# Ledger of designs, part 12: VH-VL binders against Jasmonate-induced protein homolog

Target 1, 185 residues: Jasmonate-induced protein homolog, of Atriplex canescens (Fourwing saltbush) (Calligonum canescens) (p42764)
Amino acid sequence: MASTQAMGMTEQQKKSVDEMVEKATNMGVNVQAQNSAVVSMINQTNVSMTFNENHNWSGSVVGTGYPKSIPTKQSRQFIHQGDAKDGSQGAVVYYGSNANGEPCGWLLAWCAPTNVTPTKPNRVYVDCGAQSKFDTISWDTIKAKLDVGPATTNFTDVDTETTIAAGVTSTGSFASVGAAFGLST

## First folded at step 21 (VH-VL; from e6 with light chain Y94W)

Design y7
Fold by ESMFold2 at other seeds, look of step 21:
Structure y7 (fold): chain C 185 residues (1-185), chain A 120 residues (1-120), chain B 107 residues (1-107)
Amino acid sequence: as target 1 above (185 residues)
Amino acid sequence: EVQLVQSGAEVKKPGESLKISCKGSGYTFTNYWIGWVRQMPGKGLEWMGIIYPGDSDTRYSPSFQGQVTISADKSISTAYLQWSSLKASDTAMYFCARIGDKSTHAFDIWGQGTLVTVSS
Amino acid sequence: EIVMTQSPATLSVSPGERATLSCRASQSVSSNLAWFQQKPGQAPRLLIYAASYRATGIPARFSGSGSGTEFTLTISSLQPEDFAVYYCQQYNNWPYTFGQGTKVDIK
């Protein structure tokens, strides 16, 4: 028997997240990012993904903004510049489809404090599933979960067979966030 | 004042169902993750899964996915752990625990435990 | 998942002496590390979070240190009530994982 919503990264998900963290790190070094989250996302689904919305608790996107689409099997990046007090804290939602052509969504949230300390670590939160799940988001609820979240996690929605994994690492003056948007099988 | 109170010990036979409870008090129940932790006799601690009672967001460790059901009834501030068909290997102590606030990030409050014995 | 390994398995210490417990993670957990005490027949009790911060009501003789992959719990002057099993736990990755425990016996 199976239940919904598991927390366990496959070896493929671990590799994909690590690669996206490395891509984010390379970008952040190249542009000399400061007090920011550099975010790299890979679309491991069978369709292009389309940007739906974002939310900011602290900071805002800079440069060319949020990628409007992420083509199948490709990655896209953005930089989210943090505020002086609370760093970079935000979320994005991308839409796509599952293997059956049903509309689905993927949510990535991150917290990159201005100064990482033992009691203020980097954190991520992820969710995915039917597109309708993201029609009305309680951002206060997402923030409460993010505030006590881990640095690395994943989520699989059994009903839609979608999955998402993410990790965050900090070296130097910025945080590197890597995420993999995918299908469970 | 903040506490988690679990239901009493259970003695069951293989194949029977069981639902044990964990009631939170002294805090806003819907604002904290509640986790379940198994301790088999003479063994260490194993994280089984968590639920966010505010929206019923439920997540399982891989070892326990499909083996148990975690649920909550926020109207009575209670989380549940349940089996549809118990096995003798389910004999263990089961704890519920709350993940603390953003400064702590750890299981800061624990229930007293529920001993489940599954024997012919 | 992240494997947490504790040593020694059992530690015999006389009252009033220092006890030193070790915990190693299979990969970096930064400072996302907690220590718990469990006495026979009781629930675990949070001692240390964020590698080195004492939880409310924990005596100053308990201290934690380390970051990354290696962590230490120190009990500076062992008291009779400190006989227990001690667990480390990482919360850097979901799912959380615990070490197998170190039993502290009074010599």
Scores: ipSAE 0.840, ipTM 0.918, lowest interface PAE 0.8, mean pLDDT 92
Fold by ESMFold2 at other seeds, fold request of step 23:
Structure y7 (fold): chain C 185 residues (1-185), chain A 120 residues (1-120), chain B 107 residues (1-107)
Amino acid sequence: as target 1 above (185 residues)
Amino acid sequence: EVQLVQSGAEVKKPGESLKISCKGSGYTFTNYWIGWVRQMPGKGLEWMGIIYPGDSDTRYSPSFQGQVTISADKSISTAYLQWSSLKASDTAMYFCARIGDKSTHAFDIWGQGTLVTVSS
Amino acid sequence: EIVMTQSPATLSVSPGERATLSCRASQSVSSNLAWFQQKPGQAPRLLIYAASYRATGIPARFSGSGSGTEFTLTISSLQPEDFAVYYCQQYNNWPYTFGQGTKVDIK
C-alpha cells in the first residue's frame, strides 16, 4: 500500500514556509520566548481547518493553547514550552477537506532541543492524507522518523492531493517553526 | 555487525522490468530509513528516494518520481528498487544506504552496489 | 534544492602531505553536513557527520570543520589508501544533495 510521494518544495511552498518562520520568529522575539518552539501554520486549503489532537514527547503548549481552527488562507500560531532536559518536542494534527470535500488530515511534528548542537539539531516531520490515516497514530514511529528528520521538508499525498511543507530554524533562545497546510491541485 | 547486502549485477534490454534488493542485518530494520542512490557511469551521486520500512512511508526526489518504485518487505528485512520498463539511460550503479540513528544523522551504512546495464 | 559545490575538482598531493577540500552550500545547512570517501568499484564510506564529528572507525587524520555554507575536510599526512574521490552531502533538507566530488590523487 505504499503510495508514490515526492520530496522538494515548490517555489510557492518555500515562500509560504519562509513567511511562517518569519511570523514565528517575530512572535517569539516579541514575547521573549525561551527554550520553546514558536509555531506558525498557514491554511492554504479551501475550507477552515480544525484542531484534532496533539502529542507531547517533551514540553507542553502554553498560553491559550492550540488554535481551535485555522480559517482558509489565514495563519495561526502557538508556543510550545520545552522541558529543561529535552526541550520542546511535539506534534499537532489538523483536519480539513480536500478539493473534492473528502475528509483529510495534516500532521506537523517538531523537535527543538534545549541545547541545539551539531548532533542535536532542530528537526521537523510532516504527513498528510485521508483523515482515516490519523485514526490510530503510532507516536513511537513518528518520533523515530522525527529523530532523524531534516530541518526543512514537505510531503504530498497523491491519493487525496493534499500537501504539507515545514521548516524550522534556531533564532537564538527559541526555535521558529513554519508550516503550510495545502492542496497539491 | 550492521550490513546492507545488495543483489547481484543485472544485464537487461530496454522495456524489461527489474527489481533489485537490499537486505539489512545486524540492526532493527524497521527503525531506520533506507534510501537509494544512483551513480551514472563516471558521474557523482544522485539521491533517488527513501522508505521507512516500519510503515512503508516512501518519499521520492522529484527527478525520480514516477520513474521507479521503492518498496520494502519488513518480514525479511529487505528494501527494493524496481522499474516497470527499463531505459538505456537507467544504466548505472545503484546503492542502498541507511540513515543513521539520532546520534549520526547521516548515511552511515551503504550496500556494496548493484550494477544495472541496459542495452539493446 | 540546495546546491553543493566542491573545489577543487582534482587535488594532487604527495603521500604524507596535507589535503584540504572545500565544500560550499547554496544556502545555510547549519552543521547538517557529511563527508564520504569513495574508491573505484566501491560504495561510499561515511567519514564525517555533523560537519566535524568523525564516524566510527575513521582515523584521526580526517577532520572536518565549518558551518552554515562553508565546510572543509582536512586529511593530514595522507596515506596510500586515502587517494580516492571525496563527496560532501547536506542533510538539512530532503532530498539530500551531494557535491560533485573532489578527486585526491598522487602527485
Scores: ipSAE 0.813, ipTM 0.906, lowest interface PAE 1.0, mean pLDDT 92
Fold by ESMFold2, fold request of step 23:
Structure y7 (fold): chain C 185 residues (1-185), chain A 120 residues (1-120), chain B 107 residues (1-107)
Amino acid sequence: as target 1 above (185 residues)
Amino acid sequence: EVQLVQSGAEVKKPGESLKISCKGSGYTFTNYWIGWVRQMPGKGLEWMGIIYPGDSDTRYSPSFQGQVTISADKSISTAYLQWSSLKASDTAMYFCARIGDKSTHAFDIWGQGTLVTVSS
Amino acid sequence: EIVMTQSPATLSVSPGERATLSCRASQSVSSNLAWFQQKPGQAPRLLIYAASYRATGIPARFSGSGSGTEFTLTISSLQPEDFAVYYCQQYNNWPYTFGQGTKVDIK
C-alpha cells in the first residue's frame, strides 16, 4: 500500500531536485567547469548525514573532495572531473538514519560522458534503505543499471521509509546533477 | 537467439490470484532489466515496473506500486508478474520486455504477450 | 510523470505516400525518445531510439527527428505492412511513459 506521493516523484521532490540542479549549474558556471559532473545534494532527513564511500568508473573528485557531512536541511556540493575519453562516472554513499533512528544509506550514481550525444546521454541511478544494504555493493551491478538509466529518477524504500530523487541536465561543457536525500514520511 | 517467452492466456474471476511468467533465453538473464507493460483493451501501452534479476532490484511506476508484485527466479531465467486479488479492471494484455545495451537505452526484445481476462 | 501526447489520433494515408506523426512531451526529455510500431495481436517493435537512430533491421523509410519536447516520426513511402499503431515513449524520467498512439490507416 505505498503512497503514490512516496513512490512517484512528488511536486516537493521535483522542486528540491530542480533547485539542486540549478545550484550545481550556478557553481559549474562560476568555476567554468569542463568535462565534469557538478553535484549538489540536499539532506532532507532529520539528522546529519555522513560520507561513507565513493566509487569511480571514470574521473575523480577535485577540489576539497567529497563533503564529509551534510547537515539536516542543508546542501553540499562537489565537482567530479571527467577523464578525456569517458567523462565523469561515479557514485557516492551517505549514511544517516530514518524517522525511527534506524541506520540508513543513500546511494547516488551518475554518468556524464565527455561528449553528450543522443546515444550517450547523461544518466543517474539512485538507491536507499537500511544501512546494511550497502555493506556489500557490487559496483559492476550498479554500473550495468546506470548505463541504461534515465536522466531523472527516484526510489522509496518502503521498509525504512527513506526516499531519494535525482536528476542530471547537460549544461554545455559540464553536467549538473541534483539529488534530494530524504524520508518518505 | 535472444527470446522472451511468456506464459499462456488466462481467464479468471475477480478475487482470484494469478502469476504469469516471462522466460528469457539466449542471453545472460541476470544482466538486463526486465519490465512489464500493460495494454488495456483498445488502449495504449503503460509501464508497470522493472526488475534487475541479478539482485532483484525492483522499481514500480506509481500507479502500480502495491497493486502487483514483480519478481524473478534467476535460477530458471524467469520473471513474474503477480496479483493477489484480481479485479475486472485487470483485464488486459501484458508484455514483458528487456532493456537493451547502453547504446540503445530502449526495450529491444519483447515477449509475445499474455492475455488476462477477468470477468464474473 | 512526463505526459506524452501524440497527434493525430488517426492518420489516413494512401500507400506510397508520406506519413508524419507528432509526439509532444510535457517537459524536455532531451533526445531520450523511442518510437514503436504495433500491429494487431502483436508485441510492439522498436523502430527508433535516441530520437533519430533506427533500430537493427528497420527500413530506411522510417526516420525520426526532434529533441526536447517536440518529436516527429516520418514514413517516407508507406508500404502495406506499415499500417499499424505507432507509439512514442520517453526514457528520460522514471517512470517511463508512452504516448497514447497514432493509428496509421489506409485511405
Scores: ipSAE 0.877, ipTM 0.927, lowest interface PAE 0.7, mean pLDDT 92
Fold by ESMFold2 at other seeds, look of step 22:
Structure y7 (fold): chain C 185 residues (1-185), chain A 120 residues (1-120), chain B 107 residues (1-107)
Amino acid sequence: as target 1 above (185 residues)
Amino acid sequence: EVQLVQSGAEVKKPGESLKISCKGSGYTFTNYWIGWVRQMPGKGLEWMGIIYPGDSDTRYSPSFQGQVTISADKSISTAYLQWSSLKASDTAMYFCARIGDKSTHAFDIWGQGTLVTVSS
Amino acid sequence: EIVMTQSPATLSVSPGERATLSCRASQSVSSNLAWFQQKPGQAPRLLIYAASYRATGIPARFSGSGSGTEFTLTISSLQPEDFAVYYCQQYNNWPYTFGQGTKVDIK
């Protein structure tokens, strides 16, 4: 029977998040991204994930926008361009299913300040669980949590056996955000 | 004045249940994470988990998941730590602490601690 | 989880002298590092956050430095009230982790 960890990343989650940060870094370098978050997400579930919604506190998505779907065992990326004052701060919600076919959601939020300093670091916040958890989101509440969030975290919902892990790091002129959407089973 | 006030010391036997409290005042209780920290006799500090009282979002350190329950009652600005069946190894000082604002991130306000003694 | 290792375990210092405490992280925590002071029978008190920023009300004799994996707390001109146990703590990753502590004793 699988062991569920509440906040500590497993070695597999750490590896997956590091790979996604690397993909985000490579994309950001190739595109010469500036004052932005480059976000790479991998779907480690057994079904395709579908984009549900986004939220912006500062900045906006550029290029081809948010991936409309993330096929099983594949990754997708987007670039969120920051504003001059507050950088890139946003969130996305993707829907999918758990191993039992129950509808579930995964939320990733990030903060990539225009100028990273010791008191204004890059941050992430993550959540997952039953799809109904995301029917009405208090974005003010998510922002408050994100504002004091870590650079690396995970969460496992024991009821649905879903999990999410994410990390963020600076790469010169942009932030690289990696996330793994998965199942704890 | 911003403060966290914890319930008083407890002396219990193995197998008994216990719920200790941490009441916040002087700030908007629902807008800050509250964490619980264990300090076993003569030992250092261990982070047990956190709760966001505004929506009851609760997260545990792996060593403590399934071992304790963290909860809050936002109507009375109080967080709780509880055991369904205490063990002698649960003997420790337990602190609650608040994670500070977006520039600080660290535990900026601490409760005075609750000593829990579990002995035969 | 990130292991935080403090040295020395105990530091004996005379009042008025400098104390230097070390903290190492098992992996980079950037500047997401805090220092706490704990006196016997009391809760910890935040001294330093963001590796080098003094918390409100903390005297200027306390200073922090470092980033990544290596950090120091310096107490210039130690005062009688500074004899305590000092803990470093990373907040780069949840769960937060503390070092095992450095006890600063009077010589």
Scores: ipSAE 0.824, ipTM 0.912, lowest interface PAE 1.0, mean pLDDT 92

## First folded at step 22 (VH-VL)

Design z8 (from y7 with light chain Q27S)
Fold by ESMFold2 at other seeds, last read:
Structure z8 (fold): chain C 185 residues (1-185), chain A 120 residues (1-120), chain B 107 residues (1-107)
Amino acid sequence: as target 1 above (185 residues)
Amino acid sequence: EVQLVQSGAEVKKPGESLKISCKGSGYTFTNYWIGWVRQMPGKGLEWMGIIYPGDSDTRYSPSFQGQVTISADKSISTAYLQWSSLKASDTAMYFCARIGDKSTHAFDIWGQGTLVTVSS
Amino acid sequence: EIVMTQSPATLSVSPGERATLSCRASSSVSSNLAWFQQKPGQAPRLLIYAASYRATGIPARFSGSGSGTEFTLTISSLQPEDFAVYYCQQYNNWPYTFGQGTKVDIK
């Protein structure tokens, strides 16, 4: 929590994203992940979060699939196995509530190319806000934004006071994605 | 062919409002992020924020959040930068720029700039 | 946010000589780094993206190198039209940030 009214990433958000990247890295090493995105998400809201939806542009989830819930102040992980040509490219949406009990959603998207190069880097896109924002998602629009996205980013929705931050990095043969789903209050 | 054309220079007084524009042509306006960059007299470049006109997704640099409004009208391929109450310290050159495709992620097309002068 | 630091602030070189400009990031930006040229009274012009790729229409005398936190722009044989201010910009982290610029002056 910074004292400024600026909508930038807080020191605690950076720490949380870094911890989730580290957790994803440790999991990926432990299972010898290859050509995949290992994703770790922490719920920093005050209620349990529920899986709503996923989308695949390339690859698919493996193992036990997407966590059905993420309890408050806890983290959950999944592995998204990439295809040979385009790697792992996908998105997830989780629902929860803001501080006022209003229904809200958090969207995380990632691009983890099979071969990371200067012109094909790892990327993330994030969004959050009222649950109704996610009633009808244009995945083509999300993909277009993801395709030119940074490797680390954040967003705060001023109306719902929700926030999300995420980062991605490569470790050997897989990408580690860390995300923090939270409240700006 | 691909162009960003900005509105003309402005001379304003402190406390006045202002909305400057950036019109895109020669490409599909709704499919690219477009943003605003400030350059104060004799100084370097700083990002103010970006917008995706296709769905109005708007992201601000922290120091500009709440200081300006970035918007777009996709029906006329135009992005806007707006102040509700100008200060003398807003005197600067303002550029709009388009983010390139995924291989040239950096901003590849720039408007010509709009000089805003705020003085009594 | 990632702070981009350029050195030197001003570089004096003779026409035909090599100019070497440095840019340092406060944390890794991988290869998500661009270089811009700005001449007096003009908009910035993209020179280099992805650390080392020349933008369309940029002369071969401009080259970029580096990754992570250290980057270099090299002008192999300085021409009269190359006297300008040069900026690096990272696009690894939102918000995107520029370095403070290096002015290339005639010696």
Scores: ipSAE 0.882, ipTM 0.928, lowest interface PAE 0.7, mean pLDDT 92
Fold by ESMFold2, last read:
Formats: structure tokens, C-alpha cells, sequence
Structure z8 (fold): chain C 185 residues (1-185), chain A 120 residues (1-120), chain B 107 residues (1-107)
């Protein structure tokens, strides 16, 4: 069975996630986002990434939808509008390749409650690895992990040498989600 | 009654392998993260890593990555902490703990601890 | 990773008196903070979560406050069973981290 292990967030990952949170914040301010998650993702791999799927527990994407492609070393954004009761809770999966050309996937999930409170904070969950890992996703399992997840996290898959980091914070009436999809060292 | 029951104390020599256990009962074992915490003699608490037994999703704290193996056997509701080659500096008390539900968000149930002593 | 710093290292208090324990985070952890009590030879016990919410079965004399980077645990009237080491722990950022502890001793 393939081993999956986390490693600590590097200084570059922290910088990249912070930049993506700031980019999401600027976008959310510019469009006057309300009760939503504004998500900014940067592709730090060596190939273009393609959208595979999404999942909604609460809310839905608005505007131009999920970016179909994220070119290497570039960022893309979307807005996920929350429901009145449960806010914005969703996930996306992007596919790409690792340094050896092997197919891989990156999963980002977020929870942005309508009203952030001490017992209902913003949360993220991340995963990455071989593309086959994402053939059959148990969204109930992802939700259970997300519901007790941190606001900032990372994961590195040792087998594929892929990595992902993400953070979420509240800004005014919306949440800013930043994520970095990449390769480990 | 929700509880975590750990295996008994161990006295080992440097270079030996060891696998200690943490058995959960009174709840759905596969639906909660289980973590391992080290407490060296006279020192504070350190997170080592966590595992989600339902799918074996395992996350390590950076200082413990590559130093130990965390695993679970969901068929017997048991999590494990394992060393392939013990060092004297591994002498410590080791606790397992469960992350509570989404209302609590903190480690609400702890095992009783397993004392590991590594000496020549 | 986020460094949690507790003060004082040791707090000497008479039974029946008030104890105030401090915890600082190196970066904001919002309200994602827990307090634990540990007596010698025992496992830690959850006291406070979400900065200010008492865990089930915890007496009202324990209260938590703060958000962001500065947090306080208050024990309003110390009982004999409260002499222990107290740890704060953040769960805002993986990896989760503990403070180094505050030992509460009989004065």
C-alpha cells in the first residue's frame, strides 16, 4: 500500500499561500463578495493543470466558474457563493503531472461558515498524489476530516513527490482561500 | 464509554524495533483522527502525527517525519506507533489521543500512556 | 510552525485564590486554542476549547479568554485538585503545537 506522509510547510509554501490569500482578498474586495469563499490557486508544477471535478456541501460556484486550466507558474481564481445557513463548503480536484511525467492530482477543500465563530471557524483540507488516488473519492470522508481541520495546512505525497499547501482567513464578509499546488524537494 | 487503551510499558535496548498500540472503543473508530503525543522525562508535550483510520490518511509533524511510522488496523480498532531502530533519546511517555467532533475541535479523549525506556 | 509561549513557568498560589495563566502565539490562531491539565503520572485532560468554551464536566471555576495571539486561563478559586501543569495548544495551523506548560504549585 502506497505510503502517504506529511512534511512541514516550507518558507516558499508559506509565502505562496500568503500571496494567494492576498490575491483572493483583493478579488473579493473588488467584487464586494458576501458570504462566500474567494479561492486563489497557484500551479507551481512544471506542466499545466486541468480541472477534474468539484463537490459542493453548501453553496456553488458563481461567475465564470472553475478555471478549466491553470498554466505552470500562474494562478487562477474563482468565487464560491455560500448558502444562507451553512456558508460556502466545497472542494476541487485538479490533475497534472509530477517531475517524472506520472499523472497526479491535487485536492483542495474549504469550509467558510456564514458566520465565523470560535466553534465554527474557517477550515481547509488538502491532499495530493497519484491520479488514481482520486478515481473514487469518498466525499463523506473528506467532509469528516474538513469539519475538524485547521485553517492552514499542507501535505506531501512521498511516492509521487507532490505537495500542496493551503490557508483560509476571514476578510470582511467573505473568506479568502489560498492554495499552492506543487512538487516537493 | 468512549476510551483509548494503550499497550503496556516497554524496556528496550538501542537498535531494537518496537510497535506500541492504542485501541479505541465506544465510538466509530474509523470516523476520528487519532494522534500520537510524546512527553520526554520532565518535559512538555509534542505532537508526532495523526492518522485517519478510515482511509489510513497519515500526517506527521516535521520533527518526526521519517523517525517513526504511524499506522492503524481498522478491523480491530487499533492505531500503532512504530520504530524500526530505537535510540536512547526515544525514552519517553507516549500518548494517543482522539480529535473530537466538529463542535469541540480539540483532543478530547486520551489513552493512559505507554512508557518506553531505551537503555543499554 | 506556530510557537506557543506560556508564562509564568511556575505559579505559586494559595488554595482558594485566583490563578491567571498566559499563552502567546507567534502568529494569529484566531480562537483555535485549547487548554489541557496534566497531573503527574496521568494523561492530559481537555479543559477549554475554542479559547473560551469549557469541555464537558469541567467546573465553572475554569474560564478561558482571548483571541488572535494572546490567551488567558483563569482558575477563580483554586482547589487542592487543581495543582497540576497546564498546557495551551493551538489547532489553527498544522502541525499542532503546545506551549511549554505552566506549573501551578501550592504557595
Amino acid sequence: as target 1 above (185 residues)
Amino acid sequence: EVQLVQSGAEVKKPGESLKISCKGSGYTFTNYWIGWVRQMPGKGLEWMGIIYPGDSDTRYSPSFQGQVTISADKSISTAYLQWSSLKASDTAMYFCARIGDKSTHAFDIWGQGTLVTVSS
Amino acid sequence: EIVMTQSPATLSVSPGERATLSCRASSSVSSNLAWFQQKPGQAPRLLIYAASYRATGIPARFSGSGSGTEFTLTISSLQPEDFAVYYCQQYNNWPYTFGQGTKVDIK
Scores: ipSAE 0.867, ipTM 0.923, lowest interface PAE 0.8, mean pLDDT 92
Fold by ESMFold2 at other seeds, last read:
Structure z8 (fold): chain C 185 residues (1-185), chain A 120 residues (1-120), chain B 107 residues (1-107)
Amino acid sequence: as target 1 above (185 residues)
Amino acid sequence: EVQLVQSGAEVKKPGESLKISCKGSGYTFTNYWIGWVRQMPGKGLEWMGIIYPGDSDTRYSPSFQGQVTISADKSISTAYLQWSSLKASDTAMYFCARIGDKSTHAFDIWGQGTLVTVSS
Amino acid sequence: EIVMTQSPATLSVSPGERATLSCRASSSVSSNLAWFQQKPGQAPRLLIYAASYRATGIPARFSGSGSGTEFTLTISSLQPEDFAVYYCQQYNNWPYTFGQGTKVDIK
C-alpha cells in the first residue's frame, strides 16, 4: 500500500475542486443563473454515491433537483436558487463507502449571499466519516460553523479514511461551488 | 464581557507530557470555534488548529496534525492543547483565540498566552 | 496553503509620521483578510477585518485597503503606543495563515 501521506488539501484535491468550480461556472453561465449557487460535485471514491438528504436555510433547488446518484469518478451538478434577502444557503449529504466497504457520508454546505460584500462573503463547510455520523444532524450547529467558515476548506476523517474538499467563488450574478468527495488513501 | 483565560506558564523537560487550557467566559462557548496559535521565540504567528466545542469538530493545520491534540470540555467551557511527548522545539508562546461572529469573521478575542519552556 | 508576504520587514518611523505596511497573498483571498497588532509580551490585537473594517475600539488613524492579493495597512499619524509588530492574516482558505510580520520601530 502507499506510504504515509501528508494531511491537508493535496494538489490533486485542489485541482479537482478547481475543476468543479469551473464546471459550475460554465453551467451557471450557460443557464444565465442569478442569485444562486451552482454546485458541482465529483465522486472520487470507488463506489457510486447516493443522495441522502438536503437542508435549506435560504432558497431551494430548482430544475430536476438533487442528483440521486453520483457514479464513481463522475461529477453531477445542481442549481440552488436563492431568496431575494439571504441568497442561497443549503447543504447536501451523500452516502457511499470507504475503501473497506464501510458505509460513509459526505456533507457539503454553502452560503452564497445575494450580494457578496467584505462582511458577507461566500462560504463553505464540509464533513465526512462513518454513515452513523449523519443519522441525526443538528442543522443549527452546521449553520453556526458555516457562518464563520472559509471560502475553501477540506476535512479528512482519519477513522474511515474519507476526505472532502470544497471551494466557492463568485461569478457575476451567481456563486460557483465545487466539491470533491473522496478517500484519503 | 467576553474573555479567554489560559493556564499558567510551564517549564518542562523533553519527553514529558503537557496539557494547557483556555477557559472561555461571557459568551456561549459551544457556538464558536476556538483555535490555537504558536509563536516561537522571536518569530511570527502560526495557526495549529481549531475546534468547535459544541460537537468537538477538530481541524488541524497540516504541519501540526499528529503533533498535538486539541480538545474541549464544554461542561466547563474549556479548550485544551496537549502534547504526549514534548521536544525542545516546542518551546514557544501558545495563544488560544476565538473565531469571531459572522460579522467580524476574524479572531476577535485572544487569551493572554501560555509560555511553555522545554529544556535540558 | 496561501503564503502571506509582508513588507517591509522593519519600518523605522518618527512619531506623527504616516506608516504604510504591505501584505501580499500568493493567490486571491478576496477581502478575507485581517490585520493584528502585537506588542512585546502581549497577545495579538485585532485591528482590521474584512480588509478595511476597523474592529471595535480601534482608533480611526488605522485604516486598511485592498482585495484579492494586495493589501495595505495605513497608520495616518503614528502614536507612541503604535510601535509594535503588525501581522496580516488570511481567512479565505483553511488552514488560515499569517504573514511574517512588519516591525514598526521608533526612528
Scores: ipSAE 0.874, ipTM 0.925, lowest interface PAE 0.7, mean pLDDT 92
Fold by ESMFold2 at other seeds, fold request of step 23:
Structure z8 (fold): chain C 185 residues (1-185), chain A 120 residues (1-120), chain B 107 residues (1-107)
Amino acid sequence: as target 1 above (185 residues)
Amino acid sequence: EVQLVQSGAEVKKPGESLKISCKGSGYTFTNYWIGWVRQMPGKGLEWMGIIYPGDSDTRYSPSFQGQVTISADKSISTAYLQWSSLKASDTAMYFCARIGDKSTHAFDIWGQGTLVTVSS
Amino acid sequence: EIVMTQSPATLSVSPGERATLSCRASSSVSSNLAWFQQKPGQAPRLLIYAASYRATGIPARFSGSGSGTEFTLTISSLQPEDFAVYYCQQYNNWPYTFGQGTKVDIK
């Protein structure tokens, strides 16, 4: 174990994202979700994470809203109901700390079109790092990046040693979004 | 007309540094991801990484993390690929490419390529 | 990382005949697949995106099909200018990856 681990998605991250997608899928099937994103997030950091902010480009959260906290090594879920025309498109930011106790943030954005087609696929965008990175967010910039993003991605911030991975897939008439918020060390 | 124009061919020795460039014109440079693709002699294409010049958001393919630096200067609409210490195995053609907007999703505009030769 | 496997490695086809190129992904990439043409000494040229949509200016003899893990590029009537190397690329998962290429030669 002497070498720095590669910055790509680890086996642990891939497993965690797949588990969160499956958890989101099970929830969406159970409630017969339609035209929505069912989002499941796991906190793989050493501290509880706290909700900071959301943004909506299309649609809005339903039910009891965004989880206010995500305890360490636990997962939390929400459902984001899409608009008729543009589906569910939104983002969330959670705060926590890295291994050194420094304040950090994790951003997850998703696009779940009302009708998934080859030219309008499901997409995710992720970011993480020092908490100050999220003091003033340009949501137009995030949207532009999301609009051409992949369905599965990850990012590691070398300075804070934070990492995030996410994936999205369709099940019937809804999208399942899974995300893992973590540390690279 | 939308164009990506790359800097000229380079002949270098192992251990030297190098920074090659890709200048965009005819579009809003800060609104599109731009990335770098390597093609080793007689081989296929490999993604190295991408950058969003608007906020310098940079993502590397795992094989290239720590091997190169991707950067941009948005004031002159230019992206860069940089090595701190070249190896003979870095001999290749390097292309920059723009990711299209939400309607195409794919790399629709390419630079002409920069041949980098690293030999003793 | 999604591995893209193209077959055959080389394809010998007579002008005017049909060429069929295959691309397989190691796991589903939905329809997030592009095809590129590359001639010697040139940059790649986008032919097909979203598995089956022709890029602007691409002749109708080029068509793409497939979804999930298996994809096909078809050239319905080979022209002299179509002898080149063809690459598939997935853009479903970061990092984006190319296949190894299929060289289309004159038979």
Scores: ipSAE 0.884, ipTM 0.930, lowest interface PAE 0.7, mean pLDDT 92

